Miniprotein binders against Pyridoxal reductase, chloroplastic (PLR1). Designs and how they scored, part 29

Target 1, 350 residues: Pyridoxal reductase, chloroplastic (PLR1), of Arabidopsis thaliana (Mouse-ear cress) (q56y42)
Amino acid sequence: CSNNTSNITTFKPLKLPLFWPWQKVKMGPLSVSPMGFGTWAWGNQLLWGYQTSMDDQLQQAFELALENGINLFDTADSYGTGRLNGQSERLLGKFIKESQGLKGKQNEVVVATKFAAYPWRLTSGQFVNACRASLDRLQIDQLGIGQLHWSTASYAPLQELVLWDGLVQMYEKGLVRAVGVSNYGPQQLVKIHDYLKTRGVPLCSAQVQFSLLSMGKEQLEIKSICDELGIRLISYSPLGLGMLTGKYSSSKLPTGPRSLLFRQILPGLEPLLLALSEIAKKRGKTMPQVAINWCICKGTVPIPGIKSVRHVEDNLGALGWKLTNDEQLQLEYAAKESPKSMIQNIFQTR
Below, E stands for the ipSAE of ESMFold2; O stands for the ipSAE of OpenDDE; V2 stands for 0.75 times the mean of E and O plus 0.25 times the DockQ between their complexes.

## First folded at step 20 (miniprotein)

Design v6 (from f4 with M1S W26R; at its last fold request DockQ between E and O 0.88; V2 from the best seeds 0.86)
Fold by ESMFold2, fold request of step 24:
Structure v6 (fold): chain B 350 residues (1-350), chain A 93 residues (1-93)
Amino acid sequence: as target 1 above (350 residues)
Amino acid sequence: SKIRVEIRVESDDPRLLRFIAMLIKRMVEEISKKYGVKVEVEIEERDGELRIRVEIEGDNPEALEKALEMLLFRILYMAIELGADVEIRIERE
């Protein structure tokens, strides 16, 4: 397979993509790297153990991702626990502003953030204000993607149109280049697509839990709808909160509340973890790299977390190659043979 | 058999605590229906702290463990999405 060396010719090679970061994918009016990074851990004290002493390493990790062609970074107005509420956006904004490589080119980063559908956000104006607050924390004038973090259909169905009108207003006011949704199930996804289409607002993305541990009938239905309607699926938790890394076992659990879940689930993942390990060894890759590559092979854009320079280095190795169809089927079969899997987020609607 | 789950959340925003309480009640109702187990919930809010005790009871131990798994998944994702520090303690009987 030939390298993509655009300096030499006036056209790009026509071979199938190998998921290099410079081979951007379409996300509505945007072009994004085939993998992005999520920032939920930035400011998360209990689940990740965040401390401000980690900020320098997080900044170095951000810069490494950027230098290697990653341009999509996903955050949310709710990220950061306790007094650190909003800290993820503040850190991302700081890193963008302080980046010497981006000097004068900050708009080349696609920032995707999410607006929590709190039950006390009752008007579309409150969502516009939430967007402005996010822009302030990020210290940028425009988002790449403004996303609803979840739907209110399950607890405040009359407020759904308020959320959707909020996205329309954000777009019309120039606060976002495109809009997206997170945790929308098949029915609500079709409805918001139709709503936004009639208003000329680009619904560019739908973000859901999608991984070798989360690819059941409903998730595949969401993916099928996205493919049909031209919506890019963003895969969150592509590593199953760390269960697919090979880092943990019954004798080596993560700290904090994840340990309770890992104790319940990891023993039931043996077929999948063995298949991941076997393919990783055969390809000279790591288990995270194989799991993330699988998400990309399915036509999604995964957003693994940025937690350290080492983690970004490892995750970047998911790019530049492609699992064979047989390897993809082997992983999918092993996942199906595994007695355990991930359960959907309470916020995912029908 | 019976599983007890104790959940502790702290927040300066009482609206967030009330929203979390509502979400956990919703989780419990769905879990009870899906796995055919009895689930009881006691909720206490005091001085910026929400304490929730969930008791899952049933005759099928496999259904009981599946119910616990669903509860744990949903609590953890809720914590991630809301930016909340959630402490969990489990006791089996």
Scores: ipSAE 0.858, ipTM 0.936, lowest interface PAE 0.6, mean pLDDT 90
Fold by OpenDDE base, fold request of step 24:
Structure v6 (fold): chain B 350 residues (1-350), chain A 93 residues (1-93)
Amino acid sequence: as target 1 above (350 residues)
Amino acid sequence: SKIRVEIRVESDDPRLLRFIAMLIKRMVEEISKKYGVKVEVEIEERDGELRIRVEIEGDNPEALEKALEMLLFRILYMAIELGADVEIRIERE
């Protein structure tokens, strides 16, 4: 009696893609998912409560993002607190290397890191060395996007030119596939674009605070300039550090330093939070999904924070659908009627 | 009315602490100008620690609250982007 053990090929259920290939966003020479993930929490001890025991959970969350076609991951060389400096890039590099889903395809991941404009980075060579140190932590030969993390124009204008030349040298050396900036206002964004263009280096991205809590005149002007210049706007803090999630209230505050801020701001967000909740309920979506989808509808690439499998699952649900124009206007009206909003980042230039 | 904000920043890099101290001074000057509030700042640097006391004073309660909000937002984002551990306490008089 020959026991034909029928190899039951367990058909892994074909997870339908959350978005189509034509919904990928061009970012210079790169093609990225319509949403990315930010990794600022990785190695952040006091604000997030990072512990190394969370690394397995972060890896699972990263792998889930990859399985769902997310290929844009934002990090920075400054991420990770105290002795954990650079931990975000180390973890991202480890997870890319160990990901079974990327076997032979590690280069499909677009790593967008940001190089801090530290006062001690006084030469273009030192800034190029910061890029090399990021590549070493990431365990990759080339970055997707090398970003200047902020402008020094307001306090060290001579240093800014050195850092811009550092971006040129990174590109010319092939250390980065594209260059980007973060926290550039309208005037400085035009200046760096022109500086890079004259040197044959395309500025591919501008990263700014953009959400239903940060959609003022300045954000709209930056978006307009980006559209005119062929720059892709990356939206950081699409959830307003968690204020737009509906998880928190005046009676249910986050722990740590954010508690003070949330206590101050959340009562003044009631119109916006109500509109988010109503639209979320009507669409069978979560408030985070609606808030992220709004950023996509505005033509930005949002980078919500990756913190757990559950947060990745929730954020991924922002894809594969679109808010109507009326729903967008309702949210924007409710945001304007809200007496509180986010303040611009300290590093945001004019 | 007076609001006292105590900020503790931890870092093993004294260069980063000095940079944060410079940023906080600039931030406070901007807040004072923007909201018309009196702001006093004391900064103490120790090994691996920066202690900052900010006192915001003014007759307009709304201006004080907006000044506090701006301070809190900017400190939190500064801490995130610089990879600094920050504790904040607020006292109201």
Scores: ipSAE 0.846, ipTM 0.936, lowest interface PAE 0.6, mean pLDDT 92
ESMFold2, look of step 20: ipSAE 0.851; ipTM 0.934
ESMFold2 (binder alone), look of step 20: mean pLDDT 83; pTM 0.792
OpenDDE base, look of step 20: ipSAE 0.843; ipTM 0.936
ESMFold2, look of step 21: ipSAE 0.855; ipTM 0.934
ESMFold2 (binder alone), look of step 21: mean pLDDT 84; pTM 0.800
OpenDDE base, look of step 21: ipSAE 0.846; ipTM 0.937
ESMFold2, fold request of step 24: ipSAE 0.838, 0.854; ipTM 0.928, 0.935
ESMFold2 (binder alone), fold request of step 24: mean pLDDT 84, 84, 84; pTM 0.808, 0.809, 0.810
OpenDDE base, fold request of step 24: ipSAE 0.825, 0.820; ipTM 0.929, 0.928

## First folded at step 21 (miniprotein)

Design w1 (from v6 with R8V R46K E49K; at its last fold request DockQ between E and O 0.89; V2 from the best seeds 0.85)
Fold by ESMFold2, fold request of step 24:
Structure w1 (fold): chain B 350 residues (1-350), chain A 93 residues (1-93)
Amino acid sequence: as target 1 above (350 residues)
Amino acid sequence: SKIRVEIVVESDDPRLLRFIAMLIKRMVEEISKKYGVKVEVEIEEKDGKLRIRVEIEGDNPEALEKALEMLLFRILYMAIELGADVEIRIERE
């Protein structure tokens, strides 16, 4: 936004109405930065190489995000591998508690966590207890958003109603300010919306894989439903697990299991990667910044994953500017012309 | 034409291993139907480790590669969502 007033003793340049971090967007009863950060790499040993020696840098990355106006952080009770189960939540809670910039203002951070729909979570009380365990790991009294991590409709439809009741109870007990869902397809999304609406519980968000590599018919239908029902779409994997970064090629693959996937998919992305590179060069941006900006232009809130200060610095560059409509169409056309794309998460329903 | 995939998952929680096994059985059934390929799966749980051997067989090489592609995506996202460390090896014949 432009300044409303200036005085003679100081002069501030005109500020453009762009995607600035302090220009928050509505997510139900919450006000969040137009981009958040995902913390799934915090505690993930094999895919992302987490070691506890990285915690100081992760803390610095968290502080840099806060200093630049980011207030949305997404985690889950399942994040952290092996003996580090729950580590992502523990680290986020530690960083919130220890932050000098948040002293006395810890509740200004919107923590979104997810509760795994494990088949042994058989009662709504057990689901509420999962929320309490998350609050304990995070060392906070209330979540911004409590999310059902995936639907059980495909393998345990009766369990799902129990979990929906658990979300209602979390809200009614004041454990969460709002509720959300992750990996809900169009049919299940409408069903849970109706269920929660009749019970006065705000469904503020739906989190799905949404990116230039994941914008097919079903994902666009989910977005249309979100727009119609006033649900904010949160875009996960906005960089396609790293495929949209420009960091990798046939001669430079990531380590670990991603290399197998990149070998299959990356060669078929050339039209999209060239369009990203061309626009990035023209705008003086990086390819990740263009890909993330596209998600924001679509009215979603992307949550790129991070593990370093450099990742936060780069991702913050996705803010403060907007792709033109022609640039958005160029990227979308190039994505459609690319022979390969991302396949949906096993947990996404119809 | 045959592709063999070995997946190894470790967890201290045997309930998580059994859930993962169920998910893998469901994903291979979907892959078999979607791409018209024959899929066999063998699952062994021992000492906090789940070892899964998937064999994908068919006469259409393009269908085999698409089936592998879907399997890899599904395994990686499952591992992300569940906080599971996975190792994957692929052998083509």
Scores: ipSAE 0.850, ipTM 0.934, lowest interface PAE 0.6, mean pLDDT 90
Fold by OpenDDE base, look of step 21:
Structure w1 (fold): chain B 350 residues (1-350), chain A 93 residues (1-93)
Amino acid sequence: as target 1 above (350 residues)
Amino acid sequence: SKIRVEIVVESDDPRLLRFIAMLIKRMVEEISKKYGVKVEVEIEEKDGKLRIRVEIEGDNPEALEKALEMLLFRILYMAIELGADVEIRIERE
């Protein structure tokens, strides 16, 4: 008697969006979901183990996100490793195009890509051409948000002005609906805002590392400036590359280069991980859901990475509820008591 | 105490490899200044591979560990943001 244990993948019925109507967040001229998805893993071979055999699974994950009212997808022209350069944008464009069965939701998709500030992009025209190349990979005529991926102020200040003029030209040409920046510090954020404002170009978003692991003075200052200037803060790495998931410990490290970092940082996160676990249990949520919900409660739009249907389902559970102020303060206190935090991105300016 | 970090980056674009080399040099200089550690860097580019050896030296174990953390974190984000495949090895003496 061969017991065929049919792995009944219990498709939990698509629960109606936990809040109806779906509460969209304003991002300049755009209306986006309170959470987006990041696609940096799409085409990343060594850090994520991307293989083209995963494309169908990534498509299903994208479609599930779109079905559940997620309309913000973050990518970059630099995403995809080696021969898979630009693969993230190619996949996103393919999935948007093939999701035609999702009645009219395709038109609600906001693609937010980031243009790398490569040293060889020396002219505004070359930077505009990078935008066109992204549009070609995405198979769309207009981007939702064109983002400068990082500032060159610290090493090539003359190039930065050329790239800012490139953003202006992208907007004026109608290649992008809005412009944004990534990895800008408080001082450079104000400078680019003022530069764009004088040219009639609204800065709609600032993307920075923001999480319970990255809530330092700089992040709070950037948030304050964003709130004052009407800029939407996008929080990347809301899960700290997976450290806030509770899936890893000193005895259970991730594979690859992250193992070294996680071995070093995880022991110093015990107070924060405990507080996340306690609140998660009390709320009937997962630790990732609590960590993402905290980013939303702080008025940011988190962009967790998606890798599978399961990751989409888990992340969607961060929506339709809010942490109380006391729960937020408990998490923030536990984060401050933790002797370890995430380090700023190499590209993060002052 | 000494920590050796070997970083290997592969890319078909030599411009990207040169840019990564520049970023790592700047990163190491910042780490050295921030934590008061001695840092030596060797960089070799050959056959589409960038091999970087970083040696971190200091008498304060806590400063060495913080320097290593910063280095690892910044390399990982650099690799993500640039779409580069990066291997990292660590040796401790």
Scores: ipSAE 0.846, ipTM 0.937, lowest interface PAE 0.6, mean pLDDT 91
ESMFold2, look of step 21: ipSAE 0.837; ipTM 0.926
ESMFold2 (binder alone), look of step 21: mean pLDDT 83; pTM 0.789
ESMFold2, look of step 23: ipSAE 0.845; ipTM 0.932
ESMFold2 (binder alone), look of step 23: mean pLDDT 82; pTM 0.780
OpenDDE base, look of step 23: ipSAE 0.837; ipTM 0.933
ESMFold2, fold request of step 24: ipSAE 0.847, 0.845; ipTM 0.932, 0.931
ESMFold2 (binder alone), fold request of step 24: mean pLDDT 83, 84, 83; pTM 0.794, 0.798, 0.788
OpenDDE base, fold request of step 24: ipSAE 0.820, 0.831, 0.826; ipTM 0.927, 0.930, 0.929

Design w2 (from v6 with M70L; at its last look DockQ between E and O 0.87; V2 from the best seeds 0.85)
Fold by ESMFold2, look of step 21:
Structure w2 (fold): chain B 350 residues (1-350), chain A 93 residues (1-93)
Amino acid sequence: as target 1 above (350 residues)
Amino acid sequence: SKIRVEIRVESDDPRLLRFIAMLIKRMVEEISKKYGVKVEVEIEERDGELRIRVEIEGDNPEALEKALELLLFRILYMAIELGADVEIRIERE
């Protein structure tokens, strides 16, 4: 993102740069839309209320995203609860295969999936087989990005080297165009970067919780390391599991287990929610659009969830404009003045 | 005062249940160290179901609520990452 405004008092400054979906950004050897979509909710029964009757609307939402230039879709081999294990990948693969907009161009979609670092994945061959199982569920021959879902350094450090070798093998066998990591902190990120670099394997992305609710010292350190090493940061939970949408209040909570978390956190977000609302009103935007735009302004690629056609339509409105520097600082100040924020994933390392 | 958290998970894969149990034990240790609260955990696995009872005890209500917040965040993100339907019930005394 850049600003072309000049220091000239006698004529109008140039139009500011925009975040258009078709203006791709570099992610290692890949070109991706400046925002992608996450599919964690696809097959998640308790947290999202997934039912198979929703599949047609999810497909329409996917097609709308494609029609508007989105090409990055993030999933994982673990997504889907209970008997629906792997359902997120199965749905994404189905939608790619059936897409009218992708006729003959399926390779333009960048599928990013993640392989769970289960403690029973004990050999590099087992990890490669997890990738093959994902390709089978997706019904594609090659991933854009194969991601190690989390580090095992805190509970099985010897396993982690085996999983890193698995990523190398996935790349060498042509199963992935690039590799990434999720929930890696600065120390582990530098280590895997060096490990992969000496083996000629592109580490294209690091995916962490990064948002107006998750921008503390640790997250800024990760961003700085990514910038130094040429790794693209992917922001997950850019809307704080829905807390930044403006849909919920102490009197209107989500169904299911999220309500417990919202009761604890949402009342402490008033300064941030007010700032989001005021900027959204002033700009003729929605609160989700402002929150997602902020992530893009920070140089990350956010991946909000696909839940409905209406949500995709709204989230697409985060593109095509840019928060001013003053608006970004206002939001960041309001976030710091809020007594609550998001806490990191159990798998997030230092 | 005390906060009791009951967690239920079902899975056909006993390895996943054991992994979840390990993760919950780590969360409990983290909470105890971070907030100086007394935490007891009981874990029962039977017939594809994991039941975990976490009891958080202390004199400072603010510390108890912060411990609960951390536990809830850890459990919900774990549920997302592992694709697990995790039922949570909270009782305060």
Scores: ipSAE 0.851, ipTM 0.932, lowest interface PAE 0.6, mean pLDDT 90
Fold by OpenDDE base, look of step 21:
Structure w2 (fold): chain B 350 residues (1-350), chain A 93 residues (1-93)
Amino acid sequence: as target 1 above (350 residues)
Amino acid sequence: SKIRVEIRVESDDPRLLRFIAMLIKRMVEEISKKYGVKVEVEIEERDGELRIRVEIEGDNPEALEKALELLLFRILYMAIELGADVEIRIERE
């Protein structure tokens, strides 16, 4: 009777690195964590496969982020698909309210929402009403940052001025602590900054696609303008929709519309993915952690998406350390050698 | 060589569907100009559904693939930013 003692490999609890103290980053009048979280997946049915049965898991992920000193949460009034329109803001408001065990940290939460520049938002008053509707969904009296989600300059330049006046009115009414923009190019960023400055409204943030896949001339110019004007750059898609995670390959594609896109792009990212993998291995980090840390080292605030506790844990591992200048240059060189890059958002202006 | 892209969008707001249709037309014009490809677009709106057929035609396979990549990226970001459910099918001839 041979007693096969099954070696129960005791998973040593991953000692979460002591993330404390977080060096908070200034964003206008606000102090935010060096990384935020994006909530675009919350209520997104087709691209993410959101179901209401995931809400408890999303809450746990939010609470874990908050417990670990993340205080910046990005959302939009357009997030949530079909009948779930505004679901991202509703969930975020619910989670902030229910996280009562974290009362001291709740007051530090900076909600950064984005107001869609819909064609039917024709008056500044209608745009202010969009802000009020976001406050109602979030169940809060004041936003951290009210953001214009995109510029209409390329197709409705007269509407853009109305939306800018809407941002001024939101600030003057105390509905937002600060104002920001998303998808602004260098020229439009300067114009809105100057417009807001003449009205005593500080532009605190510019949200653009910025990653190792999106670090072209335009991104560097936007960063330079932000640094000069005291605007904080928020980096969306720091992981390139998942391309920088190392999870996907030509033999292991994502499901849905991303499959074909990733099949075409991933082979052209080999130098960058190799450099990410080598540095990740050398540092005892994951490829996502390295890619996010690079965005922080470049002086941006990355906003990776929350999807689960595991994704929060992995993303939190991007903090408490820094890439060396040589490691940053190695990644940037490998990114430049890669024949493929991420394409700009359709709403990105010049 | 020809690439056909079928896009389906569902929304209870016809204003959103019209806005998406306008955005897709602009994407197609950009793609045609940037890559020197012929692009044809058909748009149908019925009962809270937008159906878009994009046909990309050209003699350079690399230009067609780059055109398709640009289109797919633009559609994906549009879908994310607008909170729209977008189905995409691709056929190659």
Scores: ipSAE 0.834, ipTM 0.932, lowest interface PAE 0.6, mean pLDDT 91
ESMFold2 (binder alone), look of step 21: mean pLDDT 83; pTM 0.795

Design w3 (from v6 with R46K E49K; at its last look DockQ between E and O 0.82; V2 from the best seeds 0.84)
Fold by ESMFold2, look of step 21:
Structure w3 (fold): chain B 350 residues (1-350), chain A 93 residues (1-93)
Amino acid sequence: as target 1 above (350 residues)
Amino acid sequence: SKIRVEIRVESDDPRLLRFIAMLIKRMVEEISKKYGVKVEVEIEEKDGKLRIRVEIEGDNPEALEKALEMLLFRILYMAIELGADVEIRIERE
């Protein structure tokens, strides 16, 4: 045709998926955007500088994410420091309730929360009550994903079976659409998968530290198990607590406790940071966008943390394109050449 | 040589402070075994304030720095996961 209108399209060749937000990925019975957002900063006073004066900007960031097709938000019942304990869940619930775009449709957001494996949660009923408390703070009737925040195998192995039964009960009572775990190592991941499978409860997700700074033998083994068993890996700290942003150096450290780590680790990251910078420049992207895109290329769902509209705007730029296989290998080689990397969370088990 | 790490946490929930103390003791025991360093821990809990002093000592400077790195990573992630305001100070000899 020679005189086309705006509604007429020509032939379009088949394209490989480019991680657009509407190209949802499966997470058990759920369909989620290929990237989600972590709400770790929401209520964290010392490490992230939360103040209630920031709530309007956090709400704007939440709405921007929704408008751009993000439907996965990760929180935890432990998020919020001091007197703000639980504040992350309260803020997320408020933003869902007040959203004009979600008016009466709050179940279209997949809320993933985590229940701390505190030593005083001694019965499955107490663990189910933790889930009910999260639902109350969020002001919703059902979670998308209820996650056991860490395994107790290393310090209270008898407690762990009780918490696993609590997950089964949460699912059977309809409090969660799916269950997941966080900080489970390879052996414990297989064990809980088998436990839940025999009880008809699908394990939909495993959330671990996974990034260009955290892809060692154990993390790759967890990913391999997830791929084999049909468990979606959720990548936390995809930017290495900010080390992969390009904002910091030995002479320009973040404030607070992170400065101690950055002083020790950043000098050993030069090969990786140079490779990130080179690829970012060539692709017209930012270093965070490249690092997050890499996580998506590996088949994981990263959940970068946010506290501002600008952070959401930048992170959304990780979507809609794909690193080539050669670029992925270049980054991975540079990471292996770097003398330093992240060390695993104390809560990650074998 | 010696590295001293002081960790300070405040909470209205004494159960959280006891749990944090337990986690730090476990971190230190693991670090001592993994890197072959001597560790001493002093714990003081009073009026919703927890103060933990960790002293790491050994003859191998590389082992001391690796022990410190592991301790710092684990304290920071513990603080993130528990939603705890954690202050850390380091003194080198």
Scores: ipSAE 0.840, ipTM 0.927, lowest interface PAE 0.6, mean pLDDT 90
Fold by OpenDDE base, look of step 21:
Structure w3 (fold): chain B 350 residues (1-350), chain A 93 residues (1-93)
Amino acid sequence: as target 1 above (350 residues)
Amino acid sequence: SKIRVEIRVESDDPRLLRFIAMLIKRMVEEISKKYGVKVEVEIEEKDGKLRIRVEIEGDNPEALEKALEMLLFRILYMAIELGADVEIRIERE
């Protein structure tokens, strides 16, 4: 009589953290969840391996986020590779439309898209037409936030003024509820704020790379300016493209172009990764949850990318609690002791 | 010591390819200046394919690695922000 002891893997029910009530964050005229979701992976073939067969999984991930009170979704008109150009906005529009079972929550969805500062967008009218094309892909009449995706100041300063006037026209036409920018440095952020203010257009958001890997002097200065001017800082790459997840090591690298980069950077992140792991263990949280929670504690709205229900569940676990000041300082110290950090985006201005 | 980086981009929009080429050229100039490395760039555009070869040369191995890291990060973000499929190959000598 061979006693087959069936190892009953007791699935401990994931005690879903109490997500509710969420302290909504003000972003100009809008009220948003303390975390949003980024959709840059939606339609990205090479870096993410997007396939149309994933759309149902992305829809489920979106719906789960919306059900749990996430209402900020970041996209861009440039997201989606090759023939899938604009796919991120198309998918987001489809999912918003089809989530009819969530009656009432659909009206709370804040779509924040970014309009690429392409060299061929030479007139304010062409930039307004980019906004209209985004509205068409999204199948909505008005955007939550229309964002300038990057500044052209460093290579086409005359174009930048035209794009700023395009943002004004988008707002005046009611195509967007608010305007924002991405990849602006401290000096350009002040300039566009002042320009928009003279036109009666409130700058509501600034989107920058901000994480435990990207908390340098410039990020702190941008944050200070945002706090002073009443601009909400949106933190993109809160997980450092996945480096802060603890899923990767020198022996377990991601596939594709990230592999070499991660091999070079990860050893230099050991103090930070250890501190993240220790705090995560102490709090009964994951390393991603701690890293995202830190961004929230710093007064930013992080926009981690979602790829699946599991990523939504993990990211949602960053909410309903806060790191202590001592835990924040421990993470910030460990980040400063780490000899490696993330490099700024090429589009990031001074 | 030399590091060769080959970047391949495919797009049906030649304007996007030219813009990417301009961005990469600027990246490389900034990297060269920041890290004191010699950088050579070859750019080929044909039939909706952009091929960029970057050669990074220097006597300080740490400067070369930092230059490569900066290049890779900037290319990855450029690819994300522009929705471009970018293939990267690296060779070391």
Scores: ipSAE 0.845, ipTM 0.937, lowest interface PAE 0.6, mean pLDDT 91
ESMFold2 (binder alone), look of step 21: mean pLDDT 85; pTM 0.820

